# Designs tried in a protein design chat: VHH binders against q8c9a2. Part 24

Target 1, 239 residues: q8c9a2
Amino acid sequence: PPEETLSLWKGEQARLKARVVDRDTEAWQRDPSFSGLQKVGGVDVSFVKGDSVRACASLVVLSYPELKVVYEDSRMVGLKAPYVSGFLAFREVPFLVELVQRLQEKEPDLMPQVVLVDGNGVLHQRGFGVACHLGVLTELPCIGVAKKLLQVDGLENNALHKEKIVLLQAGGDTFPLIGSSGTVLGMALRSHDHSTKPLYVSVGHRISLEVAVRLTHHCCRFRIPEPIRQADIRSREYI
Short names: E, the ipSAE of ESMFold2; O, the ipSAE of OpenDDE; V2, 0.75 times the mean of E and O plus 0.25 times the DockQ between their complexes.

## First folded at step 15 (VHH; framework vhh_7aqx_2)

Design P4 (at its last look DockQ between E and O 0.01; V2 from the best seeds 0.00; counts 0 for: pae O 14.1 > 2, unsure alone 64.0 < 65, grease 25.2 > 24.2, SAP .719 > .668, placed apart)
Fold by ESMFold2, look of step 15:
Structure P4 (fold): chain B 239 residues (1-239), chain A 125 residues (1-125)
Amino acid sequence: as target 1 above (239 residues)
Amino acid sequence: QVQLQESGGGLVQAGGSLRLSCTTSGFTFSSYAFYWFRQAPGEEREFVGAISSSGDTIRYADSVKGRFTISRDNAKNTFYLQMNSLKTEDTAVYYCARDSVLSSGWGYDYWFDPWGQGTQVTVSS
């Protein structure tokens, strides 16, 4: 990608990162039973096989705690921005923001109170992953839920990491992802009793890490939390 | 009965060295990874480093990398923190902890079990 594009993205990323709120901002988040939480969103972007441009972006909203789909919107999109490691969100987030805008226009009463995002939040090369990016642009609480460990800040999928995974015994068990800076960047979560691979949960926006992890677990009927799983299913139907 | 105990703390001048030991009992030492943490007065607990059960993987906090060395001796049920080139900002109570995840609450006191009692390290300038 052109040098000018990277410079612009670095500047924009830094400006937006300053707006991230990594603590609870909603009453339901502070309630041990999540009283007041009724709608949980999930988003996904799935690429056409062998194509770096064509993708399907999906937004779903599920009732909570029932986890039943109450809204869905899927659209084929063309990803115009170049692929750049560490800046993937700049390709995807505009289309996710459009899906949120379409929901606001079509069914404003179904706006989710939190969105689970397939990808990272603050657990990121520059502390600003896709979940942070979407959260800041929409001002919705967002949670990053990644399927693989992003190896940043001294985090590695090494023997120490694998030993901690083995110690996870039941669904809901976690361990902290402590970076070399000393910061807890996220949590590994065993999302289901029979899942062999954990999820990697990190803060996106307007939520604490503890609440993000607990809600993610409560949304898992399978390894992948239902809002993300349902978004992924819809995206795959288009490709 | 499951226990960790730190030793080897004390007063040392800047630039000096200390060696901390964490002696363990009541469990199979070789099956676990271990951590060193430290806490200065009025501050939060700070990660210092970790060693895998095999000893093959060792992590260090950026603030101590190159100056501190972690090792373990499975025959003695003990692991160590060799601290060299000590600085005044290394002054803290140093804790050892077993890397064990149980069905427990949130926070450091629940993510690691058990913890040692701590040993004071004081670095004078």
Scores: ipSAE 0.543, ipTM 0.827, lowest interface PAE 2.3, mean pLDDT 89
Fold by OpenDDE, look of step 15:
Structure P4 (fold): chain B 239 residues (1-239), chain A 125 residues (1-125)
Amino acid sequence: as target 1 above (239 residues)
Amino acid sequence: QVQLQESGGGLVQAGGSLRLSCTTSGFTFSSYAFYWFRQAPGEEREFVGAISSSGDTIRYADSVKGRFTISRDNAKNTFYLQMNSLKTEDTAVYYCARDSVLSSGWGYDYWFDPWGQGTQVTVSS
């Protein structure tokens, strides 16, 4: 994309970033067992192989703590924005917002209380990843869950990082992702006892990092949290 | 006709102060958050600060924190950028913008906010 477009997007991210809330806002978040939490959401976008335009966007809602799918919505979409690292939200978020809107219209009682997003929250080049973007626009608590480390603010997937990963011995083990600035940008999480590859959890919106990590872990029957895993499975069914 | 208009820019010496105003019309002022941006020649537009619709949340870029203050006056449909301890690096065209999302409801329109025309701020050494 032209430099002008990137400049506009950066400005938009900066604008929306001002609205991010990086603390708990919901009563269930203060409960050690999340007793008030009944529905968790997951979103994903899958692409047609070899096609940069056609994709399927999916939203699923699961019961908590049972993690049973109680709502699903998938639709084929034509992406308008090209992929640019750090600007994934402009490619995917409009369609995810539409799915949330559709849910609100069709089954308002099934609205999730929190959404897990395949991507990053504040762990981002400009501190405003796709999870932040979706959260701010929907005003839903959102968690960024990435499968690979985004190397920003001095964070690197280097030997030191790999050594830290080895120290994660059991599901639930974590170490903080601290940028060169000294800011904690997220947590590396071993999500499951049988997975040695960590997830990278960061705040999207209206949730603390602590709660984000705890909830993400509780949503993992496998390496990938169930809301995201289910969204991924369903989105791929259409392509 | 939604309109935003900046004023108060000009030439000032380093260490000096300016107060920018953004006057708005054509919409319910109290329902929107507002933003200040700036762009220097050859540089990318950058976030300066923002104020929520209620005024309880105010954010600043690190580069201006402690020096700039944002406020709003709902009775005048105007919000402000008080700039103190100005530096040569603050030289730029300053833009005000309206949030695209209403504070009272679901907002899905987020692509492009209305912007003011900008006002030049020049800080000399």
Scores: ipSAE 0.000, ipTM 0.231, lowest interface PAE 14.1, mean pLDDT 90
ESMFold2 (binder alone), look of step 15: mean pLDDT 77; pTM 0.772

Design P5 (at its last look DockQ between E and O 0.94; V2 from the best seeds 0.00; counts 0 for: unsure alone 59.1 < 65)
Fold by ESMFold2, look of step 15:
Structure P5 (fold): chain B 239 residues (1-239), chain A 125 residues (1-125)
Amino acid sequence: as target 1 above (239 residues)
Amino acid sequence: QVQLQESGGGLVQAGGSLRLSCTTSGFTFSSYAFSWFRQAPGEEREFVGEISSSGDTIRYADSVKGRFTISRDNAKNTFYLQMNSLKTEDTAVYYCVRDSVLSSGWGYDNWFDPWGQGTQVTVSS
């Protein structure tokens, strides 16, 4: 990609990163049972097999605590911006923002109070993953939920990491992802009793890490949180 | 009777060295990874480093990398922190901890269990 474009993206990423709020901002977040939480969102971008341009972007909203789909919107999109490592969200986030805007226009009463995002939040090379990006642009609380460990800040998927995964024996068990910087970047979570592969939860926006982990666990009927799972299902139906 | 006990702390001038030990009892030492943490007054606990159960994988905080070395002796149920080129910012209570998982609650007190009692390291100059 041209040097001028990278310079602009670095500047924009830094400006947006300054807007991230990594603490609880909503009353329901402070309640042990999440009283007041009624709507949880999930988003997905799924690519056509073998195609780096055509994708389906989906937004779902589920009732909470029932985890039943009450809104869905899926659109085929073309990702024409260049791929740049560390800036992948710049390609995808505009389409996700558009889906949120369409929801606000069509069914404002169904706006989610928090969105689970397949990808990272602050657990990222520059501390600003897709969940942070979406959260700042929409001003919705967002949680990053990744299926694989992003190896940044001295975090590695090595023998030591694998030993800690073995200690996760029941759904809800966690351990902290402490970087070489000393920063707690996220938590590894065993999301379900029958799942041996953890999830990696990190803050996106307007939520504490503790609440993000607890809500993610409560949203799991299977390994993958239901909002993300349902968004993925809808995206794959369109491809 | 699961126990960890730190020793080897003291007062030392900047540039000096200390060796801390963590002795353990009441569990199978060779089955666990262990970590060193430190805490200055009024601060959160700070990660120092971590060693795998086999001893073959070791990780250090950026602030101590190249100056501190972690090792373990499974025959003695003990692991160590060799601290060289000490700086005044290394002044803290040093804790050893067995790696564990959070079953309930939140924060460092729950993320790691059990903790040792700590040993004071004071670096003057």
Scores: ipSAE 0.743, ipTM 0.899, lowest interface PAE 1.1, mean pLDDT 90
Fold by OpenDDE, look of step 15:
Structure P5 (fold): chain B 239 residues (1-239), chain A 125 residues (1-125)
Amino acid sequence: as target 1 above (239 residues)
Amino acid sequence: QVQLQESGGGLVQAGGSLRLSCTTSGFTFSSYAFSWFRQAPGEEREFVGEISSSGDTIRYADSVKGRFTISRDNAKNTFYLQMNSLKTEDTAVYYCVRDSVLSSGWGYDNWFDPWGQGTQVTVSS
């Protein structure tokens, strides 16, 4: 994309970043058992092989704590923005927002109370990843869950990082992702006893990191939390 | 018993240097990565730097990068924090810690174990 476009996107991210809330805002978040949480959402975008434009965006809503799908919506979309690292939100988020809006219109009672996003929240080059972007635009609590470490603020998937991963011995184990700036940007989470590859959890919007990590773990039957896993499965069925 | 003990702190003028040591016992030193933290009065603990088990990978906080150096001596079960070009804002209690993963708790105190007792560093103007 043109440099001018990137500049505009940076500006937009900065503008929206000011709206990010990195603390708990919901009553259920303050409850140790998440009492009051009944619906959790997951979103994903799957791409058609060999096609940079066509993709399938999906939103699923699951019951909590049963993690049963109670709502699903997938649609083929034509992506308008190219992929640029650090700007994924401009490629995917508009379609995800539309899915959320559709849900609000069709089944408002099935709106999720929190959305798990395949991607990063504040663990981002500019502190405003796709989970933040979606959260701010929808005003829903959002959690960023990435399968790979985004190497920002001095964080690297180097030998030191790998050593820390080895220290993760059981599902639920974590270590902090402390940037060179001194900021805790997220947590590495071993999501399952049988998975040695951690997830990288970061705040999207309207949720604390602690709650984000705890909830993400509770949503994992496998390595990938169920809301995201289900969204991924369904989106891939269309391509 | 796993133990870590800091030493080398003291009073120094701005622009001066100090070398902190962290002596360890009760575990295989060479198997662990270590970190330095510091805490000024009334402030939260701050990440200073970390060093891998082999010593091949070292990372520093931006606030100390270029001034501080972390090293380790496996034969002595000790790792170090060389502090040069000290500033008044470097005044803090400095802690060494072994990298670990805890399954419960939140915050630095629950993310690392064990902590040393700390050594006071005071940088005067």
Scores: ipSAE 0.809, ipTM 0.917, lowest interface PAE 0.5, mean pLDDT 94
ESMFold2 (binder alone), look of step 15: mean pLDDT 76; pTM 0.759

Design P6 (at its last look DockQ between E and O 0.80; V2 from the best seeds 0.70)
Fold by ESMFold2, look of step 15:
Structure P6 (fold): chain B 239 residues (1-239), chain A 125 residues (1-125)
Amino acid sequence: as target 1 above (239 residues)
Amino acid sequence: QVQLQESGGGLVQAGGSLRLSCTTSGFTFSSYAFSWFRQAPGEEREFVGEISSSGDTIRYADSVKGRFTISRDNAKNTFYLQMNSLKTEDTAVYYCARDSVLSSGSGSDYSFDPWGQGTQVTVSS
């Protein structure tokens, strides 16, 4: 993309990053059993294989703790912005915001109290991943849940990292992702007793890392948290 | 019992060197990765560096890279922090810790167990 566009995106990313809240803001977050949490959202953007333009964006809302789908909205979308490493969210977040806006208009009583996002939050090259971006624009608590380690700030999927993964023995076991900067960027989480591949959980917006990890774990019937899994299923049906 | 104990701290002039040791007992030393942390008064504990169980993979915080070196001696159940070109900002209590895991419901975001008692390093100008 042109250098002017990149400069604008860097400026906008920095401005939005200043609005991120990385602490608990909701009463249910402070309750040991998440009393008061009734609705958990999940989002996904799935691309048509081999197509850089067509994608399906999905939003689901699940009941909590039952994890049953109570709302779904999926839309085929066309990506207008070019791909730029570190700025992927500028391509997809507008469509996710539109899905949240449609929910607010159609079924406001089903608005989720937190959204799990397939991707990173503060675990990001500039500390502002897709989960942060969506959270700031919607003012919803958001959690980033990534399936692969983003290798930033001295984090590498090397022998040391792999040996720490071996220490994860039971569902709920975690270790911190401490960057070379000294920043705790997220947690590696063994999400299920039967899964050897961890998830990488990071703060998006309006939630602490501790609560983000606990809720992600509680949403896992399988390796992938149910809100994200159900969003992915819906997206795949449309591509 | 499982124990870690730091030694080698003290008062050192800026630009000087100091070697910290962490002696371990009560578990199989060669099976674990270990980390060094430090804590200045009124601050949170800060990551310093980490060494794999084999000793082949080592990483450092940016603030100490090129000045500090971590090593281990599996025969002595001990690992080390060699601190060179010390600065006044390196003044802290230094802790060694065994890498471990934590349950997501523990209320803590640190996955190290056990920790040493800490050793004071003071760097004077």
Scores: ipSAE 0.570, ipTM 0.840, lowest interface PAE 2.0, mean pLDDT 90
Fold by OpenDDE, look of step 15:
Structure P6 (fold): chain B 239 residues (1-239), chain A 125 residues (1-125)
Amino acid sequence: as target 1 above (239 residues)
Amino acid sequence: QVQLQESGGGLVQAGGSLRLSCTTSGFTFSSYAFSWFRQAPGEEREFVGEISSSGDTIRYADSVKGRFTISRDNAKNTFYLQMNSLKTEDTAVYYCARDSVLSSGSGSDYSFDPWGQGTQVTVSS
């Protein structure tokens, strides 16, 4: 994309970033067992192999703590924005927002109380990843869950990082992702006893990092948290 | 018992240099990565830098990059923080720590164990 477009996107991210809330805002978040949490959402976008335009966006809502799907919505979409690292939200978030809006209209009682997003929150080049973007636009608590380390603010998937990963021995184990700026940008999480590859959890919106990590872990029957896993499964059915 | 102990702190004028040491015992030194932190009065503890078990990977906080260097001596079970071009804002208690993990997803706290007791560094104008 033209440099002018990128500049505009950076400006938009900066504008929206100011609205990010990185603390708990909901009563259930303060409860050790998350009492009051009944519905968790997951979103994902799947692409047709070899096709950079056609994709399927999915939203699923699961019961908590049972993690059973109680709502699903998938739709094929034509992406308008190309993929640019650090600007994924401009490619995907408009369609995710539409899914959330559809849910609000069709089944408002099934609205999730929190959404797990396949991507990053504040762990981002400009501190405003896709989870932040979705959270701010929907005003829903959002958690960024990435499967790979985004190498920003001095964080690298180098030998040192790999050493830390080895220290993760049980599901629920974590170590902090501390940027060179000194800011804790997220947590590496071993999501399951049988998975050695960590997830990278970061705050999207209206949730603390502590709660984000705990909830993400509790949503994991496998490596990938169930809301995201189910969204991924369903989105891939259409491609 | 696993222990870390800082030494080398003191009073120094701005522009001066200090070398901190962290002496370790009670575990296989060469198997662990280590970090330096510091805490200024009224401030939160902040990351200074880290070094891998082999010493091949080193990372610094932006605030100290170019001025501070971290190294390790496996034969002495000690790692170091060489501080050059010190500034008044470098005044803090400096801590060394062994890299570790938090179990059961215990929030955003630093996952280090153990910590040293800290050594005071004061940089005067």
Scores: ipSAE 0.755, ipTM 0.893, lowest interface PAE 0.6, mean pLDDT 94
ESMFold2 (binder alone), look of step 15: mean pLDDT 78; pTM 0.777

## First folded at step 16 (VHH; framework vhh_7aqx_2)

Design Q1 (at its last look DockQ between E and O 0.94; V2 from the best seeds 0.87)
Fold by ESMFold2, look of step 16:
Structure Q1 (fold): chain B 239 residues (1-239), chain A 125 residues (1-125)
Amino acid sequence: as target 1 above (239 residues)
Amino acid sequence: QVQLQESGGGLVQAGGSLRLSCTTSGFTFSSYAFSWFRQAPGEEREFVGEISSSGDTIRYADSVKGRFTISRDNAKNTFYLQMNSLKTEDTAVYYCARDSVTSSGWGYDNWFDPWGQGTQVTVSS
């Protein structure tokens, strides 16, 4: 893409990044049992196979702690912005924001109190992944939950990383993702006793990393947390 | 009894070198990765570097890369931090720790277990 586009996006990313809040802002987040949490959202964007522009964006809301779907909205979308490494969220986030806006219009009582996002938060080349982007634009607490390690800041999926994964023996086990900068970018989480591949949890917005990891674990009936799993299922039905 | 113990700290002039050792007992040393951390007064613990169980994979914090070297001797249940080209900002208590996992608790004291007691490194100008 043209250097002008990159300059504009870098500037906008920096401006939005300044708005990220990486601490707990909601009363339910400070409660050991998450008392007061009743609705957890999940979002997903799934691409048509072999197609870099057509995708399905989905938003679901689940009851908590029951993890039952109480709202769903899926839409086929066309990605208009060019693909640029480190700026992928600029392609997807506008459609996720639209889904949140539609929820506010149609079923405002079902607005989630936190959204789990399939992708990264602060674990990102510039500390501003899709979960941060969505969180800042909607002002909803957001958690990034990635299925693969993003190799930034000296993090690599090498033999050292893999032997630390072996130490994860039970659901709920974690280890920190400490960058070469010294920053704790996220946590590796074994989300379920029967899941040997970890999740990589990072802060998006208006939540601490500790709460983000604990909630993500509590939302897992399988490897993938239910809000994201249900969003993914709906997206794939449209493909 | 599971133990880690640092040694080799002391006072050294800027530009000098120092080698820290972390001796271990009470567990199978060769099965674990290990990390070095440091903590200056009033600061949070800072990652220094990490070495795999085999010794073949090593990573360093940006602040020490090229100046510090981590190694291990599995026959002696010991790993090392060779510190060269020392700067005054390297002044800290240096800790060794065994890489671990946690399902409860938060922070470095829960993410690594056990920890050594620490050894003071003071770099004078």
Scores: ipSAE 0.845, ipTM 0.942, lowest interface PAE 0.7, mean pLDDT 92
Fold by OpenDDE, look of step 16:
Structure Q1 (fold): chain B 239 residues (1-239), chain A 125 residues (1-125)
Amino acid sequence: as target 1 above (239 residues)
Amino acid sequence: QVQLQESGGGLVQAGGSLRLSCTTSGFTFSSYAFSWFRQAPGEEREFVGEISSSGDTIRYADSVKGRFTISRDNAKNTFYLQMNSLKTEDTAVYYCARDSVTSSGWGYDNWFDPWGQGTQVTVSS
């Protein structure tokens, strides 16, 4: 994309970033068992193989703690923005917002109380990843869950990082992602006993990192948390 | 018993240098990565830097990059923080810590284990 476009996107991210809330805002978040949490959402975008424009965006809502699908919506979309690292939100988030809006209109009682997003929250080049972007625009609590480490703020998938990963022995084990800025940007989480590859959890919006990590872990039957996994499955099946 | 102990702290003038040591015991030193932290009065504890088990990978906080150097001596079960070009804002209690993993708790106290007792560094103007 043109440099002018990137500049505009950076400005927009900066503008929206100011609206990010990185603390708990919901009553269920303060309860150790998450009492009051009844619905968790997951979103994903799957691309047609070999096609950079045609994709399927999916929103799935699951019951909690049973993690049963109670709502699903998938739609084919034509992506207008190209993929650029650090700007994924501009490519995908508008369609995800539309799905959330559709849910609000069709089944308001099935609105999720929190959305797990395949991507990063504040663990981002500019501190405003796709989970933040979705959260701010929908005003829903959002959690960023990445499958790979985004190497920002001095964080690297180097020997030191790999040593820390080896220390993760059981599902639920974590170590902090401390940027060179001194800020804890997220947590590496071993999501399951049978998975040695960690997830990288970061705050999206209206949730603390602690709650984000705990909830993400509770949503994992496999390595990938169920809301995201289900959204991925359905988006792929749709295309 | 697994232990870490800092030494080398003291009073130094701005622009001066100081070398801190963290002596360890009770575990295989060469198998672990380590970190330095510091805490000024009324402030939160902050990350200073870390060093891998081999010593090949070192990372610093932006606030100390270019001024501080972390190293380790596996033969002595000790790692170090060389502080050059010290500033008044570097005044703090400095802590060494061993990297740890936890499935419970929150905060630095749970993410590292064990910690040293800390050593006071005071930089005067």
Scores: ipSAE 0.842, ipTM 0.930, lowest interface PAE 0.6, mean pLDDT 95
ESMFold2 (binder alone), look of step 16: mean pLDDT 80; pTM 0.797

Design Q2 (at its last look DockQ between E and O 0.95; V2 from the best seeds 0.85)
Fold by ESMFold2, look of step 16:
Structure Q2 (fold): chain B 239 residues (1-239), chain A 125 residues (1-125)
Amino acid sequence: as target 1 above (239 residues)
Amino acid sequence: QVQLQESGGGLVQAGGSLRLSCTTSGFTFSSYAFSWFRQAPGEEREFVGEISSSGDTIRYADSVKGRFTISRDNAKNTFYLQMNSLKTEDTAVYYCARDSVTSHGWGYDNWFDPWGQGTQVTVSS
């Protein structure tokens, strides 16, 4: 993309980043059993194979703690902006916001109280990943859940990182992702007893990292949290 | 009993050097990665660096990179922090800790286990 476009995106990231709330804001978040949490959302954007423009964006809402799908919406979309690492959200978030807007119009009583997002939150080159972006634009609590480590702030998927993964022995085991800056950017989480590949959980918006990790773990029937898994299934089947 | 103990702290002039040791017991040293942290009065605990179980992979906080070196001696169950070009801002209690994992609890006292009791480093101007 042109240098002017990148400059504008950097400025917009900074403006929106100032709106991120990285602490618990909801009563259910402060309860040990998440009493009061009834609806958890998941979002996904899946690309048509071999096509960097056409994608399917999906939003699902699941009941909690049952993790049963109670709402789903999938749409084919055209990704207009070029892919640039660190700016991915500018391509995808507008369509995710539209899905949330459609939910508000169609079934407002099914609005989720928190959304798990396939991607990063504050664990990001500029501290503002897709989960942060979606969260500030919708004002929904959001959690970033990534399948691979984003190598920023001195974090590397090297032998040291891999040996820490070996220490994760049971579902629920975690270790912190401490950057070279000294910041705890997220947590590595072994989400399931039988899945040795961890998830990388980071704050998106209106949630603490501790609650984000606990809820992510509680949403996992498999490696991938059920809200994200169900959104991905809908996207891939819709294509 | 599983234990870590720091030693080698003291008073040193700015620009000087100091070497800290962390001696371990009660577990298989060669199976674990280890970390150095530091804490100045009234401040939060600050990451200094981390060394893999083999010693081949090491990473450092930005504030100390190029000045501090971490190493380990698996035969002696000990790892080290060589501090060069010391600055007054390096004044802190230095802690060693074993990298660990947790399903319960939150914060550094749960993410690393065990911790040493700390050794004071004071850098005078």
Scores: ipSAE 0.815, ipTM 0.930, lowest interface PAE 0.8, mean pLDDT 91
Fold by OpenDDE, look of step 16:
Structure Q2 (fold): chain B 239 residues (1-239), chain A 125 residues (1-125)
Amino acid sequence: as target 1 above (239 residues)
Amino acid sequence: QVQLQESGGGLVQAGGSLRLSCTTSGFTFSSYAFSWFRQAPGEEREFVGEISSSGDTIRYADSVKGRFTISRDNAKNTFYLQMNSLKTEDTAVYYCARDSVTSHGWGYDNWFDPWGQGTQVTVSS
C-alpha cells in the first residue's frame, strides 16, 4: 500500500491506542473462579485458498465454563486492505466489528463478556494489535492470543526463547515476554499438557494480563482456546 | 541448596565503571539462562538484561544498551554485569536471577527462581 495509507493507519492506531484499558473492568475478572462469566467469544478470519481477497469472518459465542457453542455467525467478505505486518486490524477488524454489531441486534442476550482474538493485543509493533483494535471499537474486553511470537521490542524467537519454551512442562506454565523497553508485553503460555508450542497472550482491552492468561488457559481443551478454535472451524466450513 | 549471590556493588562516580558478579551454587550452572534486574528506591524492579545458557544470546534493556555487558563463566558458575559509563539514574539495588517458569502467581518473584539478595550500586554526580 502507498506510504500515505500506512501513515494514516499509524495515526489511527495511535489515536485508538489512547483508548486502550489494560486493567480489569468487570466484576467476574476479580473472582478467582470467574464467577459471573457466562459467555466467551471467539473470532477468526479464514481465507479462500489461493485467494487474498475472499475470506470468511466468523464470530462464535460459547457458554462458560462448559464451552458450548451458543451462537455462531459467519459471512463471506471481500477484504479491501492488503495484508501488511502490523496492520492486520485494518484488513480484518471492520468485518469482525460488523459481526459483533449483528449479534447485538439479533441476540443481545448472547453478547460475549470477553472475546478471544487470534492475534496480538499490546504485543505489537506499535502496541496496538488486532485484539486491541477490536476491543476499543466494540468496547468489549478482548484478549490477544497468538500462535507465534511476534518479534517486537527486542523479543526474538531465538535460542534463548526456545530455551525458555523447553522449561514449560505442564499446561498452565508461563514465562513473561519482557521487551527491551522493560515492559511486560505478554506471556508465553503452555495451554495444554500435550502441547509443547506455547501460546502468546497479550492484553487487548479492558482486561489485565493476569486474567487474560488465566482465562485463556481455562478455555483450552486443546492448544488453541475453544472460542478461537470454534471460530476457525466455522470460518473454514464456508470456504 | 540453590543459591545466587551478588557482589561487586559500591559507590562510583558518574562516568565510572563497575563490575558485578553473580555466583551460583546448588545446580548445573551451564543449563540455565540468567537475568539481571535492578530496583531504585520508590521504583519498580526493572529488567536489565539476560544471557542464554550457552552465552551466545544476550539481550539488554534499552536503558543500558551500549553501556552494560553481560557475560558468563561456566567454569566458575558465575555470570557478570559490566557497567560502563554509569549515570546517576543507574543507582539501584541490582539483583541476579535464574530464569524459571510458573503456573502460579504473578510478578517477577514468580517468574524467576532463585534471586540473589541484591547488591547496592550508587552512582554519584
Scores: ipSAE 0.829, ipTM 0.923, lowest interface PAE 0.6, mean pLDDT 94
ESMFold2 (binder alone), look of step 16: mean pLDDT 80; pTM 0.808

